VH-VL binders against o27280. Designs and how they scored, part 299

Target 1, 266 residues: o27280
Amino acid sequence: MDSMNVPEVLEIKRIVEESESVKTFIFSWDFRREVRPGQFVMVWDFRDEKPMSVSLIDPVRSEIGISIRRVGEFTDRVHGLSEGDLLGIRGPYGRGFELMGRDILLVGGGIGMAPLAALADEATARGMRVDALVAARTADELLFLDRLEAAGVNISTCTDDGSCGFKGFAHERLLTLEENHDMAAVCGPEPMMFQVMRILDERDVPAQLSLERYMKCAVGICGQCCLDDTGFRVCAEGPVFWSQELSRVREFGRYRRDPAGRRVPW
Short names: E, the ipSAE of ESMFold2; O, the ipSAE of OpenDDE; V2, 0.75 times the mean of E and O plus 0.25 times the DockQ between their complexes.

## First folded at step 14 (VH-VL)

Design A6 (framework fv_marstacimab)
Fold by ESMFold2-Fast, scan of step 14:
Structure A6 (fold): chain C 266 residues (1-266), chain A 118 residues (1-118), chain B 112 residues (1-112)
Amino acid sequence: as target 1 above (266 residues)
Amino acid sequence: EVQLLESGGGLVQPGGSLRLSCAASGFTFRGYSMSWVRQAPGKGLEWVSAISGRGGKTYYADSVKGRFTISRDNSKNTLYLQMNSLRAEDTAVYYCARHDWYGSFDYWGQGTMVTVSS
Amino acid sequence: QSVLTQPPSVSGAPGQRVTISCTGSSSNIGAGYDVHWYQQLPGTAPKLLIYENTNRPSGVPDRFSGSKSGTSASLAITGLQAEDEADYYCQSYDSSLSGSKVFGGGTKLTVL
């Protein structure tokens, strides 16, 4: 097999409970199909398919991990599965993160920390210095802190409610932290990403941002995966974009579109 | 083995000038903001000046604004402090210090003594 | 006076607990800026003891701990030892001073 676009039925080898609402499902993977941080796979429970970012890429153990937050019917069903159960996986899809320089800043919000955790592993394996700002609404939604710490990543946390670390938003915390990164990677709620991008632009730090919205298909025919001014298709040209590309997108951080194409503020 | 080695201190008359240097080794110098911190004999620590990793931003304590200039040469891994219009109250040990991501000073040099006296 | 206020001195006997306070304002600690602590032995350069409010660098024993609440921070030393006799400084950042690093006035710890 080894064909992209054909689901491979894989056994759940291990499940890591990341939080009350997030689990990482770990599968054996044949790395003749290369996977890069920032790419996603389609997860098939034999009823529905949903795109999920790859959160663990481990060629030494021949494993990939997929972190899933429980937010609806599909994710509720997947969270009910046990080690030894089967899921269909196809991919990977999308443009992954590019690493450059020696020092990288990661800014992750909630489940957006998942693709950044995989990137942190690759960056540390390359000998880069990694600083990670991990943001969430509450302490219970902070993800991958133990994994980042074990990798030697410098960590700063912030929560909206002040239950862990800095009390406030990611962009407010970022202003209190030192600059000097060669690049940044950002993933989380779009309003957070927009505010962080503006600060990084003022600091002259090139950033890559991962967009999860509009990922409606994995095979490239997707009328809902287009960004306003550029025509970028998230599933084909993304989900990772450079900040210079997103600065030209009128809707980024300002509004989204409903299924009828109408503008809806964030 | 991060090392910071200060030099250029000495005795100078009031109104005179002096240039301090800090030679850095064991890390990628351009990736870190650097500061000068001073300590007068028997007194506490006083932050003097800071410079961003690429040299594009500089910061000064009010006590030295207009008289001191911080600079760096990333090709030589060296930090500088040009001190003009020196006053008796500038007498201190001057430390070179590296900023970590959180804004602490994670590594310090041994200091160089500046004495402003006739 | 320093923008960050520390007691000029504290003392304790071996094995006891001492705490050193660092009192700021709404423009520094109260604005969410981190507090860092330094130990300075006589005739030596300062050494980083605590960073980002609560973290210890490698080699700093766990009997040193930091905390931060509101506009203030504290350094706690448990199991006090003679070798802890030193000057201790807190440090933060003050937004009202055009983005300046600020130090407390220092606290001399005497082990009796």
Scores: ipSAE 0.796, ipTM 0.892, lowest interface PAE 0.7, mean pLDDT 88

Design A60 (framework fv_marstacimab)
Fold by ESMFold2-Fast, scan of step 14:
Structure A60 (fold): chain C 266 residues (1-266), chain A 118 residues (1-118), chain B 112 residues (1-112)
Amino acid sequence: as target 1 above (266 residues)
Amino acid sequence: EVQLLESGGGLVQPGGSLRLSCAASGFTFRSYSMSWVRQAPGKGLEWVSAISGRGGKTYYADSVKGRFTISRDNSKNTLYLQMNSLRAEDTAVYYCARHDWYGSFDYWGQGTMVTVSS
Amino acid sequence: QSVLTQPPSVSGAPGQRVTISCTGSSSNIGAGYDVHWYQQLPGTAPKLLIYENTKRPSGVPDRFSGSKSGTSASLAITGLQAEDEADYYCQSYDSSLSGSKVFGGGTKLTVL
């Protein structure tokens, strides 16, 4: 088992500014502790701990990267750190993506591109053909385009406002693009993932989807780990699920739960 | 380098049949949808037929539906077009073309001439 | 009959700019399908010139550019050269024809 429950205090080796709101923090990593795309770590700033997807896995340089969007108090504090500062890291946790076939489609929305960027690196290293649909609300929220292009990934962009690429949503863009994928990996807002999953199912393309919002449950922080109609424990079996598993879940893509456990539409 | 080479064209009488072939090299053939596109002498380009990379889906222009059959043999890196019940209006240069992910035809063969005449 | 409409011909002098339009409908360009452009020199097979509305394949000079808006697309050629004399075709996909690639009627460019 590769689980690790004690935080290791690591020095921030390098910080890459991905956008105005997203930074990637690079750490030295001992790869005797295996890390796979789709897994996450718990990041501890010595006050609070939050789950973050691994966005870079580089065994040649002995480095991992963790991409963090500034969205609240914890992430604002972490964004204020500099190279040489310390963070607690424990993990990795969760099941990662499984690669199959030769041709893979990635569909990412916003920060959901972070785990998919790591997967793209592995897929291209295996000689797979990778097509990536990168979605965001606006052009300046599109992530990892240069990194994907450098890796030889075919890229299509879409933005809600039309500021870059296709004007519209990821699922609308997907309908206009060619098929021919053995599998897909999808990560982003749940409504986007639901619509994309339906299209891929109609195309007979098996998909894996990452439900990153439930990662806290893997370490016992949150009690909101079960999906309504299956009793399925997202944190114990996820965060990555095959589309066939999620098609049986009534709440997926329809509603979420507030802290009181009440249904809230997307 | 990507190469597409058509063969099988020639002169045929109305109502006759021809089988076109396109030999592909320089890429992973099964990963790409392929099309046949034709051009009558002195006329514009007309899309004829397409097949998905794994061969599970086929598409035809209304003008050829029921008469032409597109197929592929991924083990031989070869695309085929079986043309039956040929008409004078089918006279054209037939091009083999590869689809990119965006739906363009990024590589074309040199074409093979089909002449339907008595 | 072409579902995408192009002018049958355009002309310009060396060094000038010309624009070739491609007019579609709500079932093709207006539905969000990409527009691609091909150059066909006399006696040769077509060659991809612009893909995904605005992108150039390796080896296509910056003088060629594409744009798309609403139900229409345009190919712009700046700094016209004699070697640009060719037929130009736009191409998209039409959802009402279910799986059909569609070409414009073609535009013959004459460099005077």
Scores: ipSAE 0.795, ipTM 0.887, lowest interface PAE 0.6, mean pLDDT 88

Design A61 (framework fv_marstacimab)
Fold by ESMFold2-Fast, scan of step 14:
Structure A61 (fold): chain C 266 residues (1-266), chain A 118 residues (1-118), chain B 112 residues (1-112)
Amino acid sequence: as target 1 above (266 residues)
Amino acid sequence: EVQLLESGGGLVQPGGSLRLSCAASGFTFRSYSMSWVRQAPGKGLEWVSAISGRGGKTYYADSVKGRFTISRDNSKNTLYLQMNSLRAEDTAVYYCARHDWYGSFDYWGQGTMVTVSS
Amino acid sequence: QSVLTQPPSVSGAPGQRVTISCTGSSSNIGAGYDVHWYQQLPGTAPKLLIYENTHRPSGVPDRFSGSKSGTSASLAITGLQAEDEADYYCQSYDSSLSGSKVFGGGTKLTVL
């Protein structure tokens, strides 16, 4: 929304297999068009266009990365592409994360670690202390551990099944870990984010949460991107929201909207 | 290089008071919770008290609650333990220790001896 | 009495393996709190040996390893050396004790 709204056809420079279900697609990028952690781009495979968070921002190599989980027809087609193939990229869009203070907590679930990995790079480059709680259903779904370790991030893992690290959910693990953060950034399934937000609020830690809603367009003119109680559109006003903004949204963590706009419980 | 240096120990009569200090260097002091851990001669480690990085939260072992007060001065990178109403059973080496994110004590001072004796 | 129970002593010969247990309850280890291990050489301050159940700080040899299961944890030392002769302490957090750090009673390791 702050950038050119015309898609650029870019060559896939490199593909990194993050897990059996997640790949990061890396493109050369002209940083005259600024990209911030927490922003997203529209990825066009010349049939469908879907929003994807930017997971790598590397101005030294002049590259961006987009991490995509295989969850349906569009993502299956994109996962079938090879280095040298072309994709349309439009953006970046949305509100990025704001860094404040010296000590930052990241809490990510599954593919929600993608925008947080980009944020970890920026926070580390600014000399901040970064602690990352990385959550997934199983060990094989934990993402970006090597990248976070290489950046000097302190890592804690948790899996629902106990296959790696703490056995349980992110919010249960968070209660067992030390405090002392100036801010937090959270991205993952809404029920996880809601529980984490409540703990951070009790600890008086301001949090930014990246809300990955089902979106039909990048410009926020359709009802599919709308938060129920406030009328906020995720692609227009988000995807990053402060915890104070989300604490007054009754749908957050309780129900979602399907592609037709119907309220569906989590 | 992370360093923690305790001072203020000594001999005191039962019912007396002492204030221990721990001078921290080599890290951003305000970013870490700190503890006092004691060890009586020939005995094991006993956690005594903890304070959050910004000083907003304090914790005490039941054996010292109401008698000891933990505090910190982040502008001076110094941790304190004010010990009142001292008892013979408070005789111990007192260590200051830094918490890592996982709740371990990743760095320890060399300790300061407190002897409570008539 | 401590809320985390360790054997008072263990012994082994050079090159052998020893295991030191740390037994807790549902309010500490069983509640999911991490177990950390410390080595204390005679006349010195404790040194962090294992953190977050299984992880070693830089400089700690890989012959030291930690594990955690249910309400208990253990420290394993393989390839025993004379320099390993020390007191070993486990440490966790207990939510029922006004939210406090807790230590095991300590284990004296003798290298025969």
Scores: ipSAE 0.810, ipTM 0.901, lowest interface PAE 0.7, mean pLDDT 88

Design A62 (framework fv_marstacimab)
Fold by ESMFold2-Fast, scan of step 14:
Structure A62 (fold): chain C 266 residues (1-266), chain A 118 residues (1-118), chain B 112 residues (1-112)
Amino acid sequence: as target 1 above (266 residues)
Amino acid sequence: EVQLLESGGGLVQPGGSLRLSCAASGFTFRSYSMSWVRQAPGKGLEWVSAISGRGGKTYYADSVKGRFTISRDNSKNTLYLQMNSLRAEDTAVYYCARHDWYGSFDYWGQGTMVTVSS
Amino acid sequence: QSVLTQPPSVSGAPGQRVTISCTGSSSNIGAGYDVHWYQQLPGTAPKLLIYENTNRPSGVPDRFSGSKSGTSASLAITGLQAEDEADYYCQSWDSSLSGSKVFGGGTKLTVL
């Protein structure tokens, strides 16, 4: 049998409170089943199964971490769990980030910092220079700042309300910061990612963007991986895509789909 | 262990030309934007010019546009400033400086004196 | 004239607090660009003292602190020492000058 497609029931070893709405759940992991930054797992609470990005990869301690924001019934139930409780974990799935060059820029919004925190750990372990722009609506929603600082990452923050760092949006802050990156990785709300992608394209910086809505494509559900209003489809294994791939998708950053499949502006 | 060493300064006549060099060591030169900053005797700091790490973008103060050209040779870890049509007002110590990500100048050279006089 | 305005001089006694202001406009500090501060001892090159408004490089004592509000920034020096006697410069970015790094005019700090 394909062991990665069968949920393994794992004990919650440790829970880290990242904010009032975000927790990181830490599990022992057998690293014979490799996991890379940008990949996700399916988390099963014995009732529903949802994709969650891996936010911590620690082969030395044989641990992975999964950061979950409380946004609905499933995540509310998972947030109610304690250390010692059980969850089903299946995976990893999806295309992970590729690291290249010496200098990397990370741009994360809210929970989008979760896969980027794991990437930051790998990049710094390789001796790369890592600059991270961490964006959120408010200071309380900025994630992983202490972890990034401990790893030696250069950090800039921005909040919509100005409660921490630059007052404004990620793309506005990015315009005030120096260039000189060999690549970038971006994860957060789709409108933010679209604006950041355009700036990076103008700067000739190749960017990888992680799209939550395309996680299903990584497990072979291709009919949901890419939609645009011209009928053009990108047959790629998500959730990580290069900016060149996304620049041709008219929906990216402009529209989303409601449950009936209708276009809804962001 | 970051070091920046300027050279090429001296006395030059008005209307003359001079080329400054800055030898960089102790860091990955191509990863950083670099600037020239000058200081006239007894006066304050004035930013002159900047160049991106890969050399694709250059910036100039209005006072030097069309007269000065910034360039770099990443294979030699060297920054240059070609100064043409020099004026008495260009008399200053010229510093080579490295940009950090936030746009500050985190390391400076010792400076090289340029005197424009008859 | 300087795009960023600093007082030309400030003075204080050992152990006292001094503050140095840096006044900008809507095209620089007011537009959200960071303010950085430099210390220049007589006869030496400038040294980075504060970056990104409030951060200290390694080796800069916590007696030095930066702040930014609206169109202005301030450098505060507490527990003033004789060794702090120097010129201090603020620096930012100005969008109205076709994109330009700009310095304040400098402030000479005299101790005693």
Scores: ipSAE 0.789, ipTM 0.885, lowest interface PAE 0.7, mean pLDDT 88

Design A63 (framework fv_marstacimab; at its last look DockQ between E and O 0.92; V2 from the best seeds 0.84)
Fold by ESMFold2-Fast, scan of step 14:
Structure A63 (fold): chain C 266 residues (1-266), chain A 118 residues (1-118), chain B 112 residues (1-112)
Amino acid sequence: as target 1 above (266 residues)
Amino acid sequence: EVQLLESGGGLVQPGGSLRLSCAASGFTFRSYSMSWVRQAPGKGLEWVSAISGRGGKTYYADSVKGRFTISRDNSKNTLYLQMNSLRAEDTAVYYCARHDWYGSFDYWGQGTMVTVSS
Amino acid sequence: QSVLTQPPSVSGAPGQRVTISCTGSSSNIGAGYDVHWYQQLPGTAPKLLIYENTNRPSGVPDRFSGSKSGTSASLAITGLQAEDEADYYCQSFDSSLSGSKVFGGGTKLTVL
């Protein structure tokens, strides 16, 4: 068995431009290392290493995809790469999503749709009914709509500015949509996830929420995973958590932690 | 493929009771909220009642609250409407309808006639 | 009268465009609830024509289109045909009525 903690240098096989700011990098993958939706890998550009969610899992083609939004120095460098260039990949890491029941709701905000797109593929392959609420600030930031449609997913869109679909926030849109889901999976900005979780709790729908800030905790780096306001969830392994776990955490949706562990409002 | 078939309509006297049934086939019944929608002769559509897929939540138009009860049996793929204290103004064709995720009625039954008279 | 207001009738000649309005309020269409449209041919059950404001079910011709703005919605029918003669209903949801589905009063389309 190969060690998951040893970085493997992989060639970028294909790059898909998802939007002006988001690209999916596709690599050949040896599926002796199983990958599940909701898991992440550490991406190494030979200077810095950052956690990135897996957005495509294709064992038939022996490929994985990693979707990266351009937000800073590391991601700017990675976006400058071309097919044939090399990146270091190690993992996968973290808890993936757990599928239950027959009827699944996905709620994604911006790049948070990346791990949910992989989940949608698995759920539809299992014959589940999938409804996806895709939220973004503007129409240009809505991701994976064509891929979700091709998979047979029912889609509703929501933009803050009203440029596509419902005008408003994901939780406001969710209130206008029908119930009847066995579970939900939610990924996006933490304030969005908090509001969505509250509605799903009222509807008695168990939800799994993916929190980017806990990805490093899964590989032994504790700074992002310390929820010290309650004393119960400190250093919990992520990035996927059940809503019942998060509803008892005072800082969820209200504050986040910087790398030094300081509380920063959303 | 998706089919909804209403039954149980008929002639009933004011103050009487009727139970309507809707037999569903061609889809996973428990996954969908269902409604009853009625239409009086020569008049428009009026929503009457709705029930969630698992049956935990029910909703009623003000005109029928306290008199009608919606229920479902997911093991039999059947929706019911128990109508009590019937009035002449309840005379209508009663349709069974399935909700899609967006809140539309994507499939309708053929309807069953309820006449409250005499 | 209905919570959603439609004209009681509209008419047009074959090949023309006709538009049917559906006027709501801040507690329904204005609150962000979707508008859906149904066609009811004489003696038949209603059939879904437009869902989620603008979408057509499989089999509905593209000459039928929906739109929504503010507290109102519209159904447009272009290239009018004799077979389009029917009653048309808009439907939404009203939060002020204890979470009720609501229909417009219906519009009778006559193809002259």
Scores: ipSAE 0.814, ipTM 0.905, lowest interface PAE 0.6, mean pLDDT 89
Fold by OpenDDE, look of step 15:
Parts: C-alpha cells; sequence; structure tokens
Structure A63 (fold): chain C 266 residues (1-266), chain A 118 residues (1-118), chain B 112 residues (1-112)
C-alpha cells in the first residue's frame, strides 16, 4: 500500500479557536508531501475517521492547519483534545483549487471558508488581488476575517440575521458587488454554492466549487461519495469541481445523501 | 500611488464632439471598473458612464445614452469618453473615478472642464 | 430631482455633532445596495469618506461615521472642525434606472 494511505500519527502543535464552534488544529508537516488548497485529509482519532479540509498551508513554518466545526460525536471528541495530543492524519487527497488570472473572487459560507482561507494565502502570496465574500448565519460564525484582512484580502461580509455586514445570503450580496474577476472559488452550504454558481455563470466568471460529501475511503474505491448521473467521486475527481462539471451533476444544489446514503433534500 | 489624470476638455459648440481621456497609474488598470462623473458649475455630482475592467460591459446614464461612448485601452492604462451631439447641459467638470469592489469611487482625478456654448 | 435626497445645507459650531441624511427608496438603499459618502472641499475633487455604509478609508478620522437603515442612510460628524466645511454627497446604486450609480443632491456643511 502507498505510504500516503497510512495514517501518520501527529501531535497537535497548536489549537486556534476560530469561533465558538470551530477550531483549527495545527500540525507539523513534511512538505515533501505536497498539499494544495482545496484538498482534504482524513483525520483519525483512533475511533473514527472523517475528511477535513486543509485551512492552513505554511511552508515556512512547516505546518498545516485543519479547521473543524463541532457538529457531532467525532468532532466533539476532537474538540476536547489539547495541544500535545495525538491525531492520525492521512492524505492529502482530492483535487484542489487551481489559481488563474490576476483577480480572484472567493465566496465562502461557514466552515466552507476553511479551504478558501488557504487559497487566499496562496493567491495573495502570488500577488493576486483577492476579494472575499464571507457569509455566515450570524456574526459569531464568520470565520478567518482577521487572517484574511492581514493577508490583504478585501472582505465583504453577509449574515442571515444582519448581525454583521449585508443582511441576507451570499448570492444576494454578490449581486451588489463589482464583477471584475478572472475566476472564483466557492465553498459553503450547497444551496449557497448553487445560487452563487448561477450568478457567476451569468457573469461569465470561471468558477471552482468545493463539494462536501460523506467520504469513507478517500481513494475513490468505496463509492460513498459518488455523485448521481456523472459517477464523479468527490474524493477523487473532487472535491473541487469546475462549474461546467457541476452543471452535469443532477443532485447538486437539489439533494444530498445522509450517512446511510439515503437521499435527503436540502 | 494611485493617480488619475483627465484631459481633453475645452470649449465646444452645441452639436459638437469632444473626446476625454483619463490616464491611470499606480494600480492594475484592468482590474478595476471605471466611471465618468460630471459636475455642472455650482451643481451636484452626476454619474455619467461606467465600464468594466475588461471593457466588456458599459453603462450609461439616460441623459447621455446614444450620445456618449465610454471605452478603455488597458494596454495604455487610459479611459476614454467620446462625447457627441453635445448640449449646453453637458457643460461640467468631468471626473474619472475608479470603482472599488464595493461600488464606491475610491479614487478621483482632478477633473477636466467641458464647456458647451455657442 | 436627485434619486437620493439630502438636505441642501446643514450647519454646526466647532465641537458639535452634525448629521446629514440620505433618503432613498426601495429600488436603491431599500433594495440592499450600499451607501457611500464623499467629501468635496471647495475647489477640489470629491474624496471617498465612507464606503459600504459604515467603513472609513485610511486617513479618514473616526469622528466621521456612517449608518444605514431601511431606505435611508446617515453621515454623522462629531467634534466638528473648521476644515469639515465642504459639500457632502451620498451615493448608491439604483436598479430601476438601468443599473445606474446615483448620487444625492449634496449637502453644504457650514461650520459657524
Amino acid sequence: as target 1 above (266 residues)
Amino acid sequence: EVQLLESGGGLVQPGGSLRLSCAASGFTFRSYSMSWVRQAPGKGLEWVSAISGRGGKTYYADSVKGRFTISRDNSKNTLYLQMNSLRAEDTAVYYCARHDWYGSFDYWGQGTMVTVSS
Amino acid sequence: QSVLTQPPSVSGAPGQRVTISCTGSSSNIGAGYDVHWYQQLPGTAPKLLIYENTNRPSGVPDRFSGSKSGTSASLAITGLQAEDEADYYCQSFDSSLSGSKVFGGGTKLTVL
């Protein structure tokens, strides 16, 4: 078996509390193993394993960060860990974002900002102009604002309740912003991404979107993350897809699958 | 430092034509939408026209539609306003202004005066 | 006549607080479009004062503040100074005018 598929037991070097429900776990990383924004790793707490996006890529410090939202038993356990504790990490997996052009638009919702934050760092390091629309339900759930600002990213915020920035959804806010971008990267709730993609298509802005699905093997074998009609495996062909690819995916923005693989509406 | 410098203003008779230019420097010109905003003597600001960074989209105020044409040459970092069929009410200082992402005008030129008079 | 309505003039003594209103409609401010404010000193080009309703560009003192509610916006100036004497314009976007950027009629601020 490829050594990449064997979990490496790593010590949590640092924990950053991003919000009440989100923590970033930082690990030492050997960058001989390349990692790209948009890729994910499988996190193993020696009981269960879950896919998590890489939110920090720091070749200077030889570190990566994984941002995890507290949403269930696994994440509850992980959130209970402290610096110095151990986790198993295998990967990275999947197709990451591709940067192109000079001006990039980031549209993120909730924890979806995790991979976009990493992308923002890379884009700004390359001298690109980065605009980021950061969406959340409430102000307290907005992620990585300080980090993005420090990187020189122009930020616009929107919240469902209007507690910060534009009151409304990301696609609504997007309609009120200027349109000068060479490409867009989108990650968040799928209904948000669906609406944002429509707008970007209308504006002829090439867009990449990161999908979230239940993934088990991460190597394209089990089929748990297969998308209907296309047979795309989110872990192998994704999780980052071009809008043209997603236009072929019937289920995108319409329904998802639960842990048992049953269709459930958004 | 961002700089915008308008030129091409002057005196013209009604029905005449004039072409304004705005030379931009200090930023990546193609990355920003640009507008022309005018101000008649002793009056307020009036948006005239806008063009997207790549030049693919143009917008006009109703008062100038069919008469004015906004364009840009990104290779020269220059914004243009071709004004035809000029009227007395077009008399104003014309400013070029850069759009920020939020749709505000974050940088302005010093303006060029256009006087339409017989 | 202007799409956005401002009082033609306001005045205040040094050190006082003054407020300039900008009243729009359901097709601009009320539609969720941001309001921006500009200061124009006599004989000069306008300068961006407030963007995105409440944000100050670098170099703008914190005694300038913006707010937005419903179909209206407001610019507040605290600790009024002589140098604040200028014309002030609000600006937004109107979806009913073929996607036009729109300005208020302007407010002349006099420092007494």
Scores: ipSAE 0.890, ipTM 0.936, lowest interface PAE 0.5, mean pLDDT 95
Fold by ESMFold2, look of step 15:
Structure A63 (fold): chain C 266 residues (1-266), chain A 118 residues (1-118), chain B 112 residues (1-112)
Amino acid sequence: as target 1 above (266 residues)
Amino acid sequence: EVQLLESGGGLVQPGGSLRLSCAASGFTFRSYSMSWVRQAPGKGLEWVSAISGRGGKTYYADSVKGRFTISRDNSKNTLYLQMNSLRAEDTAVYYCARHDWYGSFDYWGQGTMVTVSS
Amino acid sequence: QSVLTQPPSVSGAPGQRVTISCTGSSSNIGAGYDVHWYQQLPGTAPKLLIYENTNRPSGVPDRFSGSKSGTSASLAITGLQAEDEADYYCQSFDSSLSGSKVFGGGTKLTVL
């Protein structure tokens, strides 16, 4: 049988505290199961299962890392675990980011920087110039800054409250920065991604954006992650979409669906 | 390792033309927008013109529009400024400057002198 | 008349603190564009001193610092030394009509 649909129980090898609310859990990983930046895994705590982005891909050490923000009951339980404790992992799933050209812009909001940190490592390893706009509500929520700097990434920060960097929204900061990029990769709160996508499209910069939607099966058969009017399944055709694909998705930036299927404004 | 070297300055009559060059090395030239910035004797810095890394967008100060043309050859790592219909007011040292992502000029050449005089 | 306004000159004794102002408007600094600072020693090309309002490139002493508030920016030099005698320029971007890089008029710093 194919074990991709059954969680593998793995030991937490190491825990990195990224912020007061975000931890990265590192596991040994057999890279015969290929992993690409932008893909996700389903994390099972023996009670519930949630999708989480891969933030570290290290074939040399045979390790992956997943970054988890404490935001509810499931993530509270996972944050209470220690090195040596067990979690179920299935995946990876989804379409990851594609790199092109020599100059890439990353725009990340909050935990959305997790898959972009993995992408930054790959881009810099290829010798690309990487510029990253890292956004959060406040300075304490800015993620991966030291890691990005160590990788040779040029960083600009923005915070809603102005506690670090530009005071304001990511799209407002983007308008004041230079435009020399072959492509962009964007991940974060959907309202931010919508505004950033509009700017990049006007500037004719190819962009890939990573969406989050409610998921159960993660392989595209249950229909829970479908986007209105297109039939795209975030777990199968995404989570990374090109901006042209996403421009046809009416709900993008407008609303989302809760686990009960109700439309909820952003 | 980043180096910018201007050339092509000299003495020219009013109404004449000159072509300035800036040879770039030590970085991936096409990844960076470039500017010309000038400084008249005893005066401050004045931005003149800019060009995007791929060459698709060009910008000019009002004082030079229609007379100066910025260009680049990314296969030769060279920035150019074609200066036509020169006036006495164009007399200055002309600097080649590289843009960073934040919009600053992070590297400058040593400049080339242009004198417009009868 | 420069788009960004700087005092024409400032002076200070060795060891003292000097501040150079850069006053803009709602179409440049007030619109959220960064302020960058350059030092030009006599007979030389300008050198980047501060970028993105407050950041110091490698090799620039920490006695140089920048700040920005509202439509204005400031460069501070502490522990003033004789070699700091130079011209100082602020620079930003102005989004009005044609959009352009803009410099202040320059400030001559004299070390007494």
Scores: ipSAE 0.737, ipTM 0.874, lowest interface PAE 0.9, mean pLDDT 90
ESMFold2 (binder alone), look of step 15: mean pLDDT 93; pTM 0.946

